# Designs tried in a protein design chat: VH-VL binders against Protein LST7 (LST7). Part 13

Target 1, 242 residues: Protein LST7 (LST7), of Saccharomyces cerevisiae (p53237)
Amino acid sequence: MSSTVISLAHFCDKHGPRIISVTQSAEKGTLGEELLVPDYPTESYCESCLLQFPEESTRSMRCFIEDVPFITTQYSSIRYQLLNSIIKRAFSEETMIYDNMPFIFFDDLRGLNLVIGFKLYDENARGNERRYCFILTVDSRSHDDSMKMLSEHWNFIIGGFDKMIAYIKNIHKSEFLGKNKTVENNLETLNNNAFIGSYLRANKSKFGRNLVSLTDDKFLFVRIHKWNSFLLHTVMNENKLP

## First folded at step 21 (VH-VL; from z5 with heavy chain Y60R)

Design bb4
Fold by ESMFold2 at other seeds, fold request of step 23:
Structure bb4 (fold): chain C 242 residues (1-242), chain A 119 residues (1-119), chain B 107 residues (1-107)
Amino acid sequence: as target 1 above (242 residues)
Amino acid sequence: QITLKESGPTLVKPTQTLTLTCTFSGFSLRTSGVAVSWIRQPPGKALEWLASIYWEDKTRNNPSLKSRLTVTKDTSKNQVVLTMTNMDPVDTATYYCARLQDYTYFDYWGQGTLVTVSS
Amino acid sequence: DIQMTQSPSSLSTSVGDRVTITCRASQGINSYLAWYQQKPGKAPKLLIYEASSLQSGVASRFSGSGSGTDFTFTISSLQPEDVATYFCQQFYSYPRTFGQGTKLEIK
């Protein structure tokens, strides 16, 4: 049950590929306490990289679906190096064009990974864009079993990521249009098409921004946690996953 | 299935300390963003949120009353306890406990208990 | 603190009539607003969350709309059991604050 995880990552202007959050499950009937991280201060952390819950001191989020615990944190002690390796490959793939088209990679080191990238327009970002991806990872060395699970749940997983990405894009568009009505054509182009440059830029300052700020949705990461928990729970209930 | 019930004294003298217990069933305080909360309603007046306690032992108190309020929990008994010091006749109200969901709104409420503060 | 102002303070109307109650926030609160019903002598009950979403088990004659600062609660066809006080609550920030309520009566 614990072999499949969902991550949200971005390409930070300052730090490169970084995990924002990872959602993992523990065994049914337990509290999943081995996946919790203690609260730690975040004032020195990069604003754009930070997992930001409504309670600012909280560093772990937990929910239960049919008595199965699901935990979301920024860092995973058991998969930290694996996930860092995965996002470095995901953001270096020439086939990721950030248009909601999924791609897959597998190797013995990283397991099976399904990646969907997307962009948000932001004049405070380098190149006026912020790049993100959702990643489903099957942390298993059995390529055949991992591919069987993925193929059986393909439409469900992709549809699930598409719905969350569409939600994020729509509330970002609403927040952005409330501040800048004259650039709505650029927003649609950047979020749905290839990057078109910074021709509307007028010497804007550059700084990191959290997804909570970009969407004006203080509950964004709670929604992501619950949605990812639901997706994982559904995939794991099909049985036969190694 | 989900229920909350307030218990404690219904009459308190000015300057005394009020202690109310919320006993709940049908859920456990183990999910992030879920809290047991205290809310009061003075006669004929608006509801006023007092305090909330989460599974992580994190608490939120109404800043207008925070020096007077303490909220604790007993996980083994599914109980949350409100302590409010230095009671005054203006604190006469119906006191409710309620479940806060996902840091947002109150989806289940207790029946409430009227607490009268008078000499 | 975010002040929530309801209008009207009370309302008397007939069975089958359409009822409209408004709630105004002192600042923008996105859609972070809930509506509650409190029948006389009973506990409050959540009806609407996130401005417009109907809570499970709540009759379809109840609805909500609005965003930002201005919100509306509607009963499409008033029923005798709807005699209650209705109030809004913001969950945009702490402290959580409530409107002063609208007492609904049937004439």
Scores: ipSAE 0.745, ipTM 0.856, lowest interface PAE 0.8, mean pLDDT 86
Fold by ESMFold2 at other seeds, fold request of step 23:
Structure bb4 (fold): chain C 242 residues (1-242), chain A 119 residues (1-119), chain B 107 residues (1-107)
Amino acid sequence: as target 1 above (242 residues)
Amino acid sequence: QITLKESGPTLVKPTQTLTLTCTFSGFSLRTSGVAVSWIRQPPGKALEWLASIYWEDKTRNNPSLKSRLTVTKDTSKNQVVLTMTNMDPVDTATYYCARLQDYTYFDYWGQGTLVTVSS
Amino acid sequence: DIQMTQSPSSLSTSVGDRVTITCRASQGINSYLAWYQQKPGKAPKLLIYEASSLQSGVASRFSGSGSGTDFTFTISSLQPEDVATYFCQQFYSYPRTFGQGTKLEIK
């Protein structure tokens, strides 16, 4: 009965909790076409909330592991209401402190959820930081069966999320330090206090930014898609060992 | 055991249309970011990317040749077809098909087919 | 179009020597660069992707480094089977572009 999915979500300054991506599997031997979403225009969409693949018009990613399709989209037609309810609880949960500490919750409405939150520094965000989480969801009413699955894969899933979070934080740190060094170098060549003051105020302007921009990694969501697909496939495969 | 193989004419007259077929095996064109691509190499010269086609029928063509290039696919036959109009002797080259991965680089290549454009 | 310039255009050296080839991009390309080996009459073979990652099945004597605009390809100890032309390729933007190549020969 249970179905396992992985989501990436954030708390948008303007929109509150929003799903950026969800990775789902379909039955082995199928193409998973029921999980695909059609391409749609995104010009009016919030920059920070948008799932952005390298091909601008593409709204779905698909891969196959041992003939099992894995689909990553911004929303799931099958689980849209469930996942939106999950992220609202995840971001309101008092134990979420964005320190890479995992926490779990279960209820009859939302199933079992393992959450790891993290933050990225951004002077263009409210509070100078953007808040994200990865969520493993077991969509099952059986608490015992869900907890058995989670306990059997606990270290693997936490380690997997930690590795992706560390990658994102590291590449963001490199981009941030590079940008600040460039700005620092420009300030060193300009000895005008009025210009420096104006620049600092401009850098504190608040607007949305995409994870691709924050990391300068145009392939970021491709990497997340493939990594999450790998994690899901591993927890689904009872007979397979690393 | 991923393989790609180019087939088509080896001699084409100026102004004619070149049609090349890439037949591939060991994978299906069904994964996002994976494309079958055409790349040519004039004798003794650098490689030049021509076009790529993805499973969604989305295509990318080299802008310098955009109006001359059409790429199509037949997924049931694992084939991709390049057509290139108005051939000129300067288009004489070895034409390769290759697999693009993750929108990035070409991990498998065919052996290539030399196409000579002359009267 | 991003122009990729390689140096040297050719190189003649001895078995066991360390070989270094450079590739320069006309603009910053992050680490979005691949290196290929092309033996005479054969198709290119991918050796290195994302500037420094070794493709599966490629010998450990091959390596790559660099980011931004300047990239280096190295063979730590040249072997007879390494006689080939070596190309860089950027995947930062379309069109994908290649360096003009470096022909490597044994003295």
Scores: ipSAE 0.765, ipTM 0.871, lowest interface PAE 0.8, mean pLDDT 85
Fold by ESMFold2, fold request of step 23:
Structure bb4 (fold): chain C 242 residues (1-242), chain A 119 residues (1-119), chain B 107 residues (1-107)
Amino acid sequence: as target 1 above (242 residues)
Amino acid sequence: QITLKESGPTLVKPTQTLTLTCTFSGFSLRTSGVAVSWIRQPPGKALEWLASIYWEDKTRNNPSLKSRLTVTKDTSKNQVVLTMTNMDPVDTATYYCARLQDYTYFDYWGQGTLVTVSS
Amino acid sequence: DIQMTQSPSSLSTSVGDRVTITCRASQGINSYLAWYQQKPGKAPKLLIYEASSLQSGVASRFSGSGSGTDFTFTISSLQPEDVATYFCQQFYSYPRTFGQGTKLEIK
């Protein structure tokens, strides 16, 4: 089931739909080296779009579950065009309004896709929100086989995405409330014009922000990599249930 | 199941080069964020991280000792080698190898080897 | 380099007592802190990771708390086998740094 992948994508204020990360598996017993990407420079990359690992020079993350390699990169050398097409379709769907509302689409070019979108509040984003989604993709022209696989694992996949989304939302909320609690606890600062001016400028500033910054979690994408690898591994094993 | 073991000389003279080998088993150096690391503890003093090496051959060295330290690996033997030049009596310590997990903390340690630097 | 300062440097208490050891970072490190136990003549053993998460196989009398700059390690009821030196370690940035240690003894 190397045809099944999990992606995280967002709608960038400047660039539209963009893949942040994709997790793919390779054949059991191999090292999955065909899925690795070189360590390319990122100085010109959009901050909000960037997959940011704790080691700045690293562009591929690899782990193993029962000798099956799982690799997370921002770009898939074998599926780049496919995944770009998928996220353009996913973010054009009006059903992306609800975080807990999964939806599915299929066609011969994009395969079967299960999508769950979520939003994070950010005063530095247009409309004060940043939009994301997790996508399970079955890259297969066999609609019946893809639907059978998805239906067998539906609750597990949805539950898995919901858990990661809840985690991200919770640590984002904690980061945001930490800053606001400090501001709220400084009554003299809150009541003077200098603070009001500074606060208003921050609210009007629009710039890209990485999920690592939004959560203040340097290891966020390591956690996402490991969780997505676990979800994929479970889906690919017919004998395992969560 | 997971083990690390340090080997090398226990006595070194000042100015000599120390070479220590860490032999590990129960895991392969193939997972991102996992490193084999060297950490030392002078008698009665705090632990000091020296260096780490990852499967990508990326290394991190303690800046205070950077020019003195070289860390290399032999994946086929499950070995990591520390080389530390210009040894001095202040470098007398127990030297540990340990497994770094997820770029964070050290979940498995060797029993350590005491290296004495005598003039 | 992030300095890690432990208090106290040594501690003598009785079996059954509650033990509290503190660790202060010279800057904010979120919850990126681990606690180790080192028994006499042995290698360090990881007890607590990410400030408060208990490593598997570690007794439930051990716990950790804190975030930012101030962290606390607690033994709820001291046992004779807990005689050891305890170290904190930050993993917020490189170089990874350790506290000087707290030597725990039974009275």
Scores: ipSAE 0.770, ipTM 0.875, lowest interface PAE 0.7, mean pLDDT 86
Fold by ESMFold2 at other seeds, look of step 22:
Structure bb4 (fold): chain C 242 residues (1-242), chain A 119 residues (1-119), chain B 107 residues (1-107)
Amino acid sequence: as target 1 above (242 residues)
Amino acid sequence: QITLKESGPTLVKPTQTLTLTCTFSGFSLRTSGVAVSWIRQPPGKALEWLASIYWEDKTRNNPSLKSRLTVTKDTSKNQVVLTMTNMDPVDTATYYCARLQDYTYFDYWGQGTLVTVSS
Amino acid sequence: DIQMTQSPSSLSTSVGDRVTITCRASQGINSYLAWYQQKPGKAPKLLIYEASSLQSGVASRFSGSGSGTDFTFTISSLQPEDVATYFCQQFYSYPRTFGQGTKLEIK
């Protein structure tokens, strides 16, 4: 199996650090079917924590780069439980800067981790902000070999995460400005009515929101899957960078 | 070098069942969001999406025709088969198979086959 | 079902002219719209996806814009080989639906 994975995680207002998606590879020439997750009901899942694909019955995505399968899932096996400790540490680190400043840490059991955090404004979130991060995890027993591999790909990995984060932030900004225009129009209409106060209070409700909703992009996780697959493939294949 | 080609009868009588086969090459149904789809175009009229089938054995049929349409696949032959029951002269059209990309649009199309429904 | 309405139904203009075709959706579809060219007797060809992105190998004189419900397709300088029917297709929801087409002719 792959020793390197890319995760997207967030800090849920109700559940704390949670993994949204994990992208990993299987062996070249295979279909990677052991990494796929069957259909399961999602009614009990937190809206902000869900991995949402355009086909709602789909719980895994698969693509191929040079005959190598890359699979993205949220939660499919006991293997992913080790990532929970990584995301808890990532969101508790005093040094995490939500201004695209990367940091790294090593865990003796779970490997070397490169983390980049970012925030999205949302009035429906506690503190009006939702916190996210991308994590590259190199699950290797050799600290020196993992650091060497990471250092050789540092600029590529950072640049790649920066591009996806910029895309997400820009699309979210566009959606936010569209929603604010509608709210401003409604406020002007409501200012002519006796019930302005009740409308304004309803707009301050706190609830979870999916990243698809925050960006108004139903294909967002498809784009993330394909981009993370590209990044992971390049990191695993050193002749593609130098 | 992605190609798709439709094959099957060009003349069908009313009430008969139409069976069309799409044979494709240059790709396999193995990538999420990629489907082989059937779309028809009556002479001089708009295109109408009929059905799509993905690698996950999931299908989508146009609701207006859902009970008349069945789409199956044979992965070993790179073939997708459309079955449409109870044909009517209004079903006279050119039938295309096409590749749907990323759950979105149709990036490669077959040449199409004209199917005439008449007595 | 999302209804796609194109204007005009047909258009006749001169080589070198700028051509504009519009497509309106019956509800908001974000930018989830594609444009196709269909030459007489041929299968459709994808020109533009996601409202404004040019498909690989398509001439730069073709462009698209819009979001929500109103979309435009433009040929900046009409060429003789552009005689075709052009149509839009939404991919916001199932069923996928197509506009009725705009037949483009050269005077």
Scores: ipSAE 0.734, ipTM 0.861, lowest interface PAE 0.8, mean pLDDT 84

